# VH-VL binders against q8ixk2r445to577, part 54

Target 1, 133 residues: q8ixk2r445to577
Amino acid sequence: FFGMLQNKGLTDYCFDYNPPDENQIVGHQVILYLCHGMGQNQFFEYTSQKEIRYNTHQPEGCIAVEAGMDTLIMHLCEETAPENQKFILQEDGSLFHEQSKKCVQAARKESSDSFVPLLRDCTNSDHQKWFFK

## First folded at step 18 (VH-VL)

Design f1
Fold by OpenDDE, fold request of step 19:
Structure f1 (fold): chain C 133 residues (1-133), chain A 120 residues (1-120), chain B 107 residues (1-107)
Amino acid sequence: as target 1 above (133 residues)
Amino acid sequence: EVTLKESGPALVKPTQTLTLTCTFSGFSLSTFGMGVGWIRQPPGKALEWLAHIYWEDEKYYNPSLKNRLTISKDTSKNQVVLTMTNMDPVDTATYYCAHKLYPGRAFDIWGQGTMVTVSS
Amino acid sequence: DIQMTQSPSSLSASVGDRVTITCLASQRIYTYLAWYQQKPGKAPKLLIYGASRLQSGVPSRFSGSGSGTDYTLTISSLQPEDFATYYCQQHNSYPWTFGGGTKVEIK
């Protein structure tokens, strides 16, 4: 699966990554933004290694969850996907992080007028459901 | 259909506290993503953001007025209340409440506004 | 605070004219920018959100563009009902701030 990763519970919000430095694409938080399909900031790929890959840049980035955190941070992809980069996009649309055993949920970013994907306890909420468009 | 309406006194004396109520319909502040903000506009001047409250009861204020402002919601009544202390003639303005669908969106639906005059 | 410098403060135009209004932010606002139209005695009306997204019901002659600190509202062909005051607003950072406004008058 590839393309824009859109939240089911929201109207027109997609995974978005726009690093401030084009030469260093890692270390920043993935956010949610209006789906626009322009450029490369909203293009993601779900791979056979269960990565959510940001492959419009070289080297390629993969979404990771750092220890003790609930945010999605861009890391470099590895030849073998590390455990903290493995997600299961389930049939019902839920996006499950294997290591934390939590689900990715749309939430408001603290002190910001913006949405972000955060790890939360898994529920049946549409805000935890995602699809590629 | 989303609608908002501001209510409160049209005249306030200096040093008094202004209390404005925004009564809305067509949405709930218990719904994920919803927000209501207050914006004012002095006669013939530009718009000024005052405060915002989200569905989760997170509140934000304009720092220039923060010590004077309090925003609160009553979800059961579909109301948002703004209080502003120590009113001054310079605070004379039309006060608007407005709906915001999601973080990252703009104020898409506004009340008609209520004119508040501060005068002795 | 992020200052929004809107230009021009006023302009005169004729029906059918292309009108351009600019909003310059003192800091990057990452397309968290909205444009509003306001007519005398009325509440502001949302035209554009997300810098370039046309609000539902707004005529297609309105468009928004820009990134970083520089944003533009364009009216491709001014109509009689478009004579009004326009405001930009950033909501990238608190406090949210508006531009000074641009009054579009009849030439």
Scores: ipSAE 0.904, ipTM 0.957, lowest interface PAE 0.5, mean pLDDT 96
Fold by ESMFold2, fold request of step 19:
Structure f1 (fold): chain C 133 residues (1-133), chain A 120 residues (1-120), chain B 107 residues (1-107)
Amino acid sequence: as target 1 above (133 residues)
Amino acid sequence: EVTLKESGPALVKPTQTLTLTCTFSGFSLSTFGMGVGWIRQPPGKALEWLAHIYWEDEKYYNPSLKNRLTISKDTSKNQVVLTMTNMDPVDTATYYCAHKLYPGRAFDIWGQGTMVTVSS
Amino acid sequence: DIQMTQSPSSLSASVGDRVTITCLASQRIYTYLAWYQQKPGKAPKLLIYGASRLQSGVPSRFSGSGSGTDYTLTISSLQPEDFATYYCQQHNSYPWTFGGGTKVEIK
């Protein structure tokens, strides 16, 4: 799959990556921002290795969740996907993080006027349902 | 149709506490993404943000007024209340409440505003 | 606190002119930027959100652009009903702050 990754329960918001320094793409949080499809910030690929790749930049970034954390952070992709970079996009639209056994949910970032994807206990909420467009 | 209306006293004396109520319709502040903010404008001057409350009941204040402001909501009455202590003549302004649909969006619907004069 | 420096503070222009109003943020605001129009005695009206998204019901002669710290509101062909004061607002960081306003007078 390749395109803008959207949330079923949060219309018109897309995964977005806009690091403060365009030359340092590692270590910053992925957000949810108004979908526009411009400037390459909102295009992601879901791979056969179950990665969510930010591949409009070289070297390519892969979304990860570090142990004990709930935030989706950009790491460099590796030849074999590490466990913390694996997400299962299930038939019902849920996006499951294998290592944490939790689902990706749309939520407001603490102390911010921004939506972000975060790991939460899995539910049937539409805020945990995702699709590419 | 989203509407908001500010209510409260038109005149307060210095040192008194101002209580303003924002009564709204067409949305619920328990709905995911919703927020209400308070903004004021002294006569002939620019807009100043005062406080914001999100559907989560998380609250944020302008730090220049932080010790003087309290914001709260009553979801069952569709109301947001702003309390501002120790009023001073410099606080004379039109006070607005405004609707905000989602984090990342802007204040899309405003009340008419209510003029509050602080004078002895 | 992020300061929003809006320029010019006032201008006069003729009907049909292209008008440009700028806001300079003291720090990057990542397009968390809105533009409002306010007519005398009335509440502000949202024109632009997300720096460039046109609010529904706003005429297409209004447009917004910018990134980083520099943002612009453009009125492509000024109309008599566009006499108003215009404000930018950032909501990237608390406290949310407004520019000082730009008063547009029609010659």
Scores: ipSAE 0.705, ipTM 0.899, lowest interface PAE 1.1, mean pLDDT 92
Fold by ESMFold2, fold request of step 19:
Structure f1 (fold): chain C 133 residues (1-133), chain A 120 residues (1-120), chain B 107 residues (1-107)
Amino acid sequence: as target 1 above (133 residues)
Amino acid sequence: EVTLKESGPALVKPTQTLTLTCTFSGFSLSTFGMGVGWIRQPPGKALEWLAHIYWEDEKYYNPSLKNRLTISKDTSKNQVVLTMTNMDPVDTATYYCAHKLYPGRAFDIWGQGTMVTVSS
Amino acid sequence: DIQMTQSPSSLSASVGDRVTITCLASQRIYTYLAWYQQKPGKAPKLLIYGASRLQSGVPSRFSGSGSGTDYTLTISSLQPEDFATYYCQQHNSYPWTFGGGTKVEIK
């Protein structure tokens, strides 16, 4: 799949990546922002290796969750996807992080007026449901 | 249809505590994403944000006023309450409450405002 | 605190004119920027959110643009009901702050 990764429970909110320095794409948090379709920040690829790739420009980034964390952080993609970069987009729309056994949920970032995707215990909430457009 | 209405005293004396109530309909502050803010406007001056409460019951205050402000919600009554202590004549303003649909959105529906005058 | 510098403070224009109002933030605000219209004796009305998104029910002659620290509200063809004061607001960082306002008057 390639496109904007949207939340079902939040009208018109998409995964967005806007690092402070475009030449340093590693280590920053993925956010949710209003879906706008203007190429640069909101297009992701879901690969056969179960990666969510940020690859509309170089270098390519892959979304990861570091051990003990619940935040989705950009890492460099590797030829073989590491376990912490594997997500399963299930038929019901849930986005399951294999290593942690948790689901991606829309949540408000602490002390901020921003939504972010975070890992949470899996539920049937529409705020844990995602689709590509 | 979302509506909000401010209520409270039109006149308070210096040093008194002001309590303003925002009564709303058409939404619940238990609903994921929603929030209510308070904004004031002194006569002839610009708008000033005071406080915000999110559906999570997380609260944020303008730090220039944070020692004086308390915001709370009563979901059973569809109300948000702002308390401001130690009122001073410089606090004379129109006070608004406003609805915010989601983090990242803006104040899309405002109450009509209530004028509060602080004088002896 | 993020300071919002709004320009001009006032302007005089005729019906049909193109009007441009600028808002400059003291730090990057990542398009967490709204524009409001306020008429005398009335509450503010949301025009634009997300720097460029038109609020439902707002005429298409209003548009917003900008990124980083520089943001603009444009009225493509001023109408009689557009004579009002306009405010920008950032909500990227607490405290949320408003610009000083721009009063648009009949020339």
Scores: ipSAE 0.657, ipTM 0.885, lowest interface PAE 1.3, mean pLDDT 91
Fold by OpenDDE, fold request of step 22:
Structure f1 (fold): chain C 133 residues (1-133), chain A 120 residues (1-120), chain B 107 residues (1-107)
Amino acid sequence: as target 1 above (133 residues)
Amino acid sequence: EVTLKESGPALVKPTQTLTLTCTFSGFSLSTFGMGVGWIRQPPGKALEWLAHIYWEDEKYYNPSLKNRLTISKDTSKNQVVLTMTNMDPVDTATYYCAHKLYPGRAFDIWGQGTMVTVSS
Amino acid sequence: DIQMTQSPSSLSASVGDRVTITCLASQRIYTYLAWYQQKPGKAPKLLIYGASRLQSGVPSRFSGSGSGTDYTLTISSLQPEDFATYYCQQHNSYPWTFGGGTKVEIK
């Protein structure tokens, strides 16, 4: 699967990554942004290694969850996907992070007029449902 | 169907406090992502954003008027109230309340507006 | 504050014409840009949100484009009911700000 990764509950919001420096793409947080289909900031790929890749740049970035965190941070992809970069996009649309055993949920970023994907306890909320478009 | 309606005095004296109420239906400010904002428009002039309140009671104000503005909500009544102190003739305008679906979205449904004239 | 410079302030056009209105932000607003139509004595009506997304119920002759600081509203074929004033609005950063408006008049 590839393209815009859109949230079901938070309609018209997609995964978005816009690093300050396009030549240094790691270390920043993935956010949610209005789906616009322009540029490369909203293009992701779900791979057979269960990675969510930001593959419009070389070297490619892969979304990771750092220890003790609930945010999605961009890391470099590795030949063998590390455990903290593995996600299961299930048939029902849930995006499950294997290592933390939590689900990716569209959530309000506190003190900001924006949303971010955060790890939360898995529920049946549409805000935890995702699909590629 | 989402609807909003502004209510309040049509005439206010200088230095007095304006209190406007936005009564809405078709949505609840207890619902995630919901928000209501106030926008005003002086006669023949452009629109000016005043304040916004979200479902979680997070509030934002236009800093040019922040010290004069207070926005609050009564979810049980489906109302949002805007108070503006020390009114001046320059504050004469049509005042609108409007619905906002999500943060990062636009005002998709507006009230009809209420004209407020500040005059002695 | 982010200033929204809207141009032109007014224009004259005929039915069937292609009309383009521009909104320039003093800072990047990342498609957090909306377009509204307002007719005399009426509240603004949302046309476009997210810079390019057509609001439900709005005719397809309206379209929005742009990114960064430069945004455009286009009416592909002006209709009689389209003569009105149009406003852009950014909601990327507080305070949210509107453009000065563009009055589309009949030629």
Scores: ipSAE 0.030, ipTM 0.713, lowest interface PAE 4.4, mean pLDDT 92
Fold by OpenDDE, fold request of step 22:
Structure f1 (fold): chain C 133 residues (1-133), chain A 120 residues (1-120), chain B 107 residues (1-107)
Amino acid sequence: as target 1 above (133 residues)
Amino acid sequence: EVTLKESGPALVKPTQTLTLTCTFSGFSLSTFGMGVGWIRQPPGKALEWLAHIYWEDEKYYNPSLKNRLTISKDTSKNQVVLTMTNMDPVDTATYYCAHKLYPGRAFDIWGQGTMVTVSS
Amino acid sequence: DIQMTQSPSSLSASVGDRVTITCLASQRIYTYLAWYQQKPGKAPKLLIYGASRLQSGVPSRFSGSGSGTDYTLTISSLQPEDFATYYCQQHNSYPWTFGGGTKVEIK
């Protein structure tokens, strides 16, 4: 699966990654923004290794969850996907993070007028369901 | 259809507290993503953002007026209330409440506005 | 606070003219930028959100562009009903701030 990763519960919001420096793509938080499909900021790939890759940039980035955090942070992809980069995109659209045993949910970013994907306890909410567009 | 309507006094004396109520329909502030903001506009001047409240009861204020502003919601009544203390003639303006669908979106639906004059 | 410098403050144009209004943010606002139209005695009306997304029901002659700190509202062919005051607004950071407005008048 590849393309824009869109939230089911929201109208027209997709995974978005726009690092301040294109030469330094790791270490920043993945956010949600209006789906526009322009540029490279919203193109992701779900791989057979259960990674969510930001592969429009070299070297390729993979979404990871750092220890103790609930945010999705861009790391470099590895030959073998580390445990903190493994997600299961379920048939029902839920995006499950294996290591934390939590689901990716659209949520408002604290002190910000923006949405971000955060790890939360898994529910049946459409805000925890995602699909590639 | 989303609609909003401001209500409150048209005239306030200096030092008094202004209480404005925004009554809305077509949406609920219990719904994920919803927000309501207050914006004012002095006669012949630009718009000024005052405060915003989200569905989770998170509130934000314009720092220039923060000590004077309080925003609250009554979800059961579909109302948002703005209080502004120590009113001054400089606060004379049309006050608007407006709907915002999601964080990251703009104010897409506005009330008609209510003119508030501060005068002795 | 993020200052929104809107230019020009006013302009005169004729029906059919291409009109361009600019907003310059004092900091990057990452397309968290909206454009509103306001007519005398009326509430503002949303035209553009997300810097370039046309609000539903708004004529296609309106368009928004820009990134970083520079944003533009364009009316490709000014219509009689377009004579009004326009405002930009950023909501990237609190406090949310508006531009000073641009009054589009009949030449």
Scores: ipSAE 0.905, ipTM 0.958, lowest interface PAE 0.5, mean pLDDT 96

Design f1
Fold by ESMFold2, fold request of step 22:
Structure f1 (fold): chain C 133 residues (1-133), chain A 120 residues (1-120), chain B 107 residues (1-107)
Amino acid sequence: as target 1 above (133 residues)
Amino acid sequence: EVTLKESGPALVKPTQTLTLTCTFSGFSLSTFGMGVGWIRQPPGKALEWLAHIYWEDEKYYNPSLKNRLTISKDTSKNQVVLTMTNMDPVDTATYYCAHKLYPGRAFDIWGQGTMVTVSS
Amino acid sequence: DIQMTQSPSSLSASVGDRVTITCLASQRIYTYLAWYQQKPGKAPKLLIYGASRLQSGVPSRFSGSGSGTDYTLTISSLQPEDFATYYCQQHNSYPWTFGGGTKVEIK
């Protein structure tokens, strides 16, 4: 799949990656922002290796969750996807992180006026449902 | 459908504590994403943000006024309350409460405002 | 704190004119920017959010643009009801801050 990754329960918000330094792709948090399709901040690819790739720039970034953390952070993609970069997009729209056994949910970033995707215990909430557009 | 109304005293004396209530309808502050903010405007001057409360009950204050401000909500009454201590004539302003749909959005619905005069 | 510098502070224009108001942020605000219209004795009214998104019920003659630190509100053909004071506001970082305002007056 390729496109803007949207939340079912949070209308018009998309995965967005906008690092403070465009030359430093790695190490910053993915956010949710108003869907617009302008520029390259909101285009992601879901791959056969179960990666969520930010591949509009070089080197390509892959979304990861570091052990014991709940935040979705940009890492460099590797030839074989590491376990912390594997997400299963289920038929019901849930986005399951295999290593942590948790689901991606829309939440407000602490001390910020931004939504972010975070790992949480899996539920049937529409805030844990995602789709490409 | 969404409306907000500010209420409180029109006149306070210096050093007194001001309590303002924002009563709203058409939304619940327990609903995911919702927030209410307080903004003031001295006569003839620009707008100044004071405080914000999110549906999570997380609260943020303008640091220039942090020690003087307290914001709280009563979801069962559809109210947000702002308390401001140690009032001074410089605090004379129109005080607004405003609705915010989601983080990342803006103040889309405002109350009419209430004028508060601080004078001896 | 992010300082918002709005220009001009006032302007005079005629019905039908194209009006441009500029807002400069002291650091990048990543399109966390809103524009409000305020008439005397009234509360502000939201026009634009997300720097360029038109609020529901706002006429299409209003538009917003910009990125980084530089943001612009444009009124393509000024109408009699558009004579008001306009404010920009950033909500990227606390405290949220407003520009000083631009008063648009009838010429």
Scores: ipSAE 0.676, ipTM 0.891, lowest interface PAE 1.2, mean pLDDT 92
Fold by OpenDDE, fold request of step 22:
Structure f1 (fold): chain C 133 residues (1-133), chain A 120 residues (1-120), chain B 107 residues (1-107)
Amino acid sequence: as target 1 above (133 residues)
Amino acid sequence: EVTLKESGPALVKPTQTLTLTCTFSGFSLSTFGMGVGWIRQPPGKALEWLAHIYWEDEKYYNPSLKNRLTISKDTSKNQVVLTMTNMDPVDTATYYCAHKLYPGRAFDIWGQGTMVTVSS
Amino acid sequence: DIQMTQSPSSLSASVGDRVTITCLASQRIYTYLAWYQQKPGKAPKLLIYGASRLQSGVPSRFSGSGSGTDYTLTISSLQPEDFATYYCQQHNSYPWTFGGGTKVEIK
């Protein structure tokens, strides 16, 4: 699966990554933003290694969850996907993080007028449902 | 259809507290993503954001008002209340409440506004 | 606070003219920018959100563009009902701030 990763519970919100420096793409938080399909910031790939890969940039980035955190942070992809970069996009649309055993949910970013994907206890909420478009 | 309407006193004396109520319909502040903000506009002047409240009861204020503002919601009544303490003639303005569908969106539906004059 | 410098403060134009209004943010606002139209005695009306997204029901002659700190509202062919005051607004960071406004008057 590849393309824009859109939330079902929201109207026109997609995974978005826009690092301040295009030459250093790691270490920043993945956010949700209006789906526009322009440029490279909203193009992601779900790989056979269960990665959510930001592959429009070289070296490629992979979404990771750091220890003790609930945010999605861009790391470099590795030859073998580390445990903190493994997600299961389930048939019902839920995006499950294997290591934390939590689901990715659309939520408001603290102190910001924006949405972000955060790890939360898994529910049947549409805000935890995602699809590639 | 989303509608909002501001209500409160048209005249306030200096040092008094202004209480404005925004009554809305067509949406609920218990709904994920929803927000209501207050914006004011002095006669012939530009717009100024005052405060915003989200569905989860998170609140934000314009720091230029020196903590004079309090915003709250009553979801059962579909109301948002704004209080502003220590009113001054400089606070004379039309006060608007407005709906915001989601974080990241703009104020898409506005009330008609209510004129508040601060005078002795 | 993010300062929104809107220019010009006023302009005169004729029906059919192309009109451009600019907003300059004191720092990057990452397209968290909206444009509003306001007529005398009325509440502002949303025209553009996300810097370039046309609000539903707004005529296609209105368009928004820009990134970083520089944003523009364009009216491709000014209509009689477009004579009004226009405002930009950033909501990238609190406090949210508006531009000073641009009054579009009939020439």
Scores: ipSAE 0.883, ipTM 0.950, lowest interface PAE 0.6, mean pLDDT 96
Fold by OpenDDE, fold request of step 19:
Structure f1 (fold): chain C 133 residues (1-133), chain A 120 residues (1-120), chain B 107 residues (1-107)
Amino acid sequence: as target 1 above (133 residues)
Amino acid sequence: EVTLKESGPALVKPTQTLTLTCTFSGFSLSTFGMGVGWIRQPPGKALEWLAHIYWEDEKYYNPSLKNRLTISKDTSKNQVVLTMTNMDPVDTATYYCAHKLYPGRAFDIWGQGTMVTVSS
Amino acid sequence: DIQMTQSPSSLSASVGDRVTITCLASQRIYTYLAWYQQKPGKAPKLLIYGASRLQSGVPSRFSGSGSGTDYTLTISSLQPEDFATYYCQQHNSYPWTFGGGTKVEIK
C-alpha cells in the first residue's frame, strides 16, 4: 500500500511529514495535515516489513516510536525493521503498533492548532482508522 | 447549518467586567475537533484574536490580555462564554465568536458580532 | 508573537483588474494561513484556508499561494462585490495574529 495515509474519522486529513531541513529528514514528528496529494510530504508506503516508509527522499525514513513516547517520529529505515518501527494495518483500518500494543489515533497536538497521530489504547473509533488514498 | 450569535451588554463602564455569550447551532463542542474562538475589532481597526476553546475544554488566550480573559463552554446549552475584566475605553470594539471545524482549519463561520462600548 | 505584515494597506482598482495582496509573517507559519474578506458592518468571511485551499462557496477568481513566510491572495478579475477589506491570519502559533488589512477600493 502506498500514497496518502488518510484518517477515516476526519475530513481530509492525511499523514504529513515536512522536515525543516530537506537534507536532514530524521528526528521530527509526523503530523496530520490537509490532504493535498502534491509533493512528497504526504506520500508513504506500508511495506512487507510492516514499516510506514517515507520513501520519496533518500535516505529513506521510517516512522518509529521512541521508548516512553506516544508520538510518531521519523527514523532512518534499516535493512531489518526494528521493533519500534513495526505497524500492522488491519483490515478494519486500525493501525496497530506492535511494540507498544497501542493504536495510532488522530489527536490534537499539545499547544498547537493541528492534529497529530498519537499512540492510544485501541478502540473502535474512526479516528483510529486509516486508509491509503 | 452552523450559526453563531453573540450576546451581551452594549455598554460597559471602565473597570467593570464584560461577559459575552456565544450561542451556536449546527454543531456541538462535544464533537471531536470542534472549536470556538473570540475575535474583536476596534472601529476602523484590524482584527485581534482573543481566545479559543476546543472540544476537550483546552483553552488558549492572547497573552496581551490573558490575565483579563476567561473562556468557558456549556456544551448542553451550545454556548461559549467570554469574560473580560477591568474594561477600558481602549477595549471598545465589535466582538465576534467564530467556529472552527478542526485544528488546522480557519474560522469558517462567524457570528454577526456585537458592538461593545466602554465609556464612563 | 508572529507579526503579519500585510501589503498594501489599501489599493484602488477597477472591475476586471487583477489584484494581489501580500502577507509576510515574521517567522515561518507552514501554510497555517487564512484569508478573510470583510465588508463594512459585516463579519469577516473566510476565503482561503491552509494558504491555498478555497473555501466552499467562494468564487474561483480568489486564490491563495505561498509558503514559509510569504503568502499571497489573488483576485484574478475583480468584481463589483469584491470591494472590501481583506485580512490574513496565521494560526501556526499562539497567539493567533491577523494582518493589518488591505482595503480594496474602487478607482
Scores: ipSAE 0.906, ipTM 0.958, lowest interface PAE 0.5, mean pLDDT 96
Fold by ESMFold2, fold request of step 22:
Structure f1 (fold): chain C 133 residues (1-133), chain A 120 residues (1-120), chain B 107 residues (1-107)
Amino acid sequence: as target 1 above (133 residues)
Amino acid sequence: EVTLKESGPALVKPTQTLTLTCTFSGFSLSTFGMGVGWIRQPPGKALEWLAHIYWEDEKYYNPSLKNRLTISKDTSKNQVVLTMTNMDPVDTATYYCAHKLYPGRAFDIWGQGTMVTVSS
Amino acid sequence: DIQMTQSPSSLSASVGDRVTITCLASQRIYTYLAWYQQKPGKAPKLLIYGASRLQSGVPSRFSGSGSGTDYTLTISSLQPEDFATYYCQQHNSYPWTFGGGTKVEIK
């Protein structure tokens, strides 16, 4: 899969990565922003290793969740995907993080006017459903 | 159809506390993503953001007036209330409440505004 | 606080003119920017959100652009009903702040 990763419950919102310094791609949080498909901020690849890759720039980034955290942050991709970078995009659209046993949900970022993807207990909510366009 | 209407006194005296009520219809502040903000505009001057409340009941204030402002909601009445203490003539302005659909969006529907004059 | 410097503060233009209004943010605001139109005695009306997204029901002669700290509202062919004051607003960081306004007047 390759393209914009959209939320079903928030139809006009997509995964977006726009670090303040394009030369420091690692360590910043992925957000949800209005889908536009421009500037390469919203293009991601879902790989056979269950990675969500930000691959429009070098070095390539892979979305990860650090132990005990619920935020999706950018790490460097590895030849073999680490467990904290593995997500299962299920047929019903849920995006399951294997290591934490939680699902990705749209939520408001603390102290901010931004939506972000966060890990939450899995439900059947459309705010936990995702698809590529 | 989303509508908002501000209500409260048109005239207050210096040092008094102002209470403004935003009554709205066509949405609920318990609905995921919704928010209501307060903005004021002194006569002939620019807009100034005062406070915002999200559906989560999280509240944010302009720090230049934070000690004077309190925002709250009553979802059963479809109301948001702004309280502003220690009013001063410089606070004379039109006060607006406005709807915001989602984080990352903008104030898409505004009330008509209510003019509040602070004078002896 | 993020200051929004809006320019020009006023301009005179004729019907049919292309007009451009600029907002400069004191810090990067990541396209968390809106444009509003306000006529005397009325509440502001949202024109543009997300820096470039046209609000439903707003004529296509209005457009927004920009990134980083520099943002622009363009009216491609000014109409009689467009004589108003225009405000930009950032909502990237609290407090949310407005520009000082641009009054567009009939020449």
Scores: ipSAE 0.697, ipTM 0.894, lowest interface PAE 1.1, mean pLDDT 92

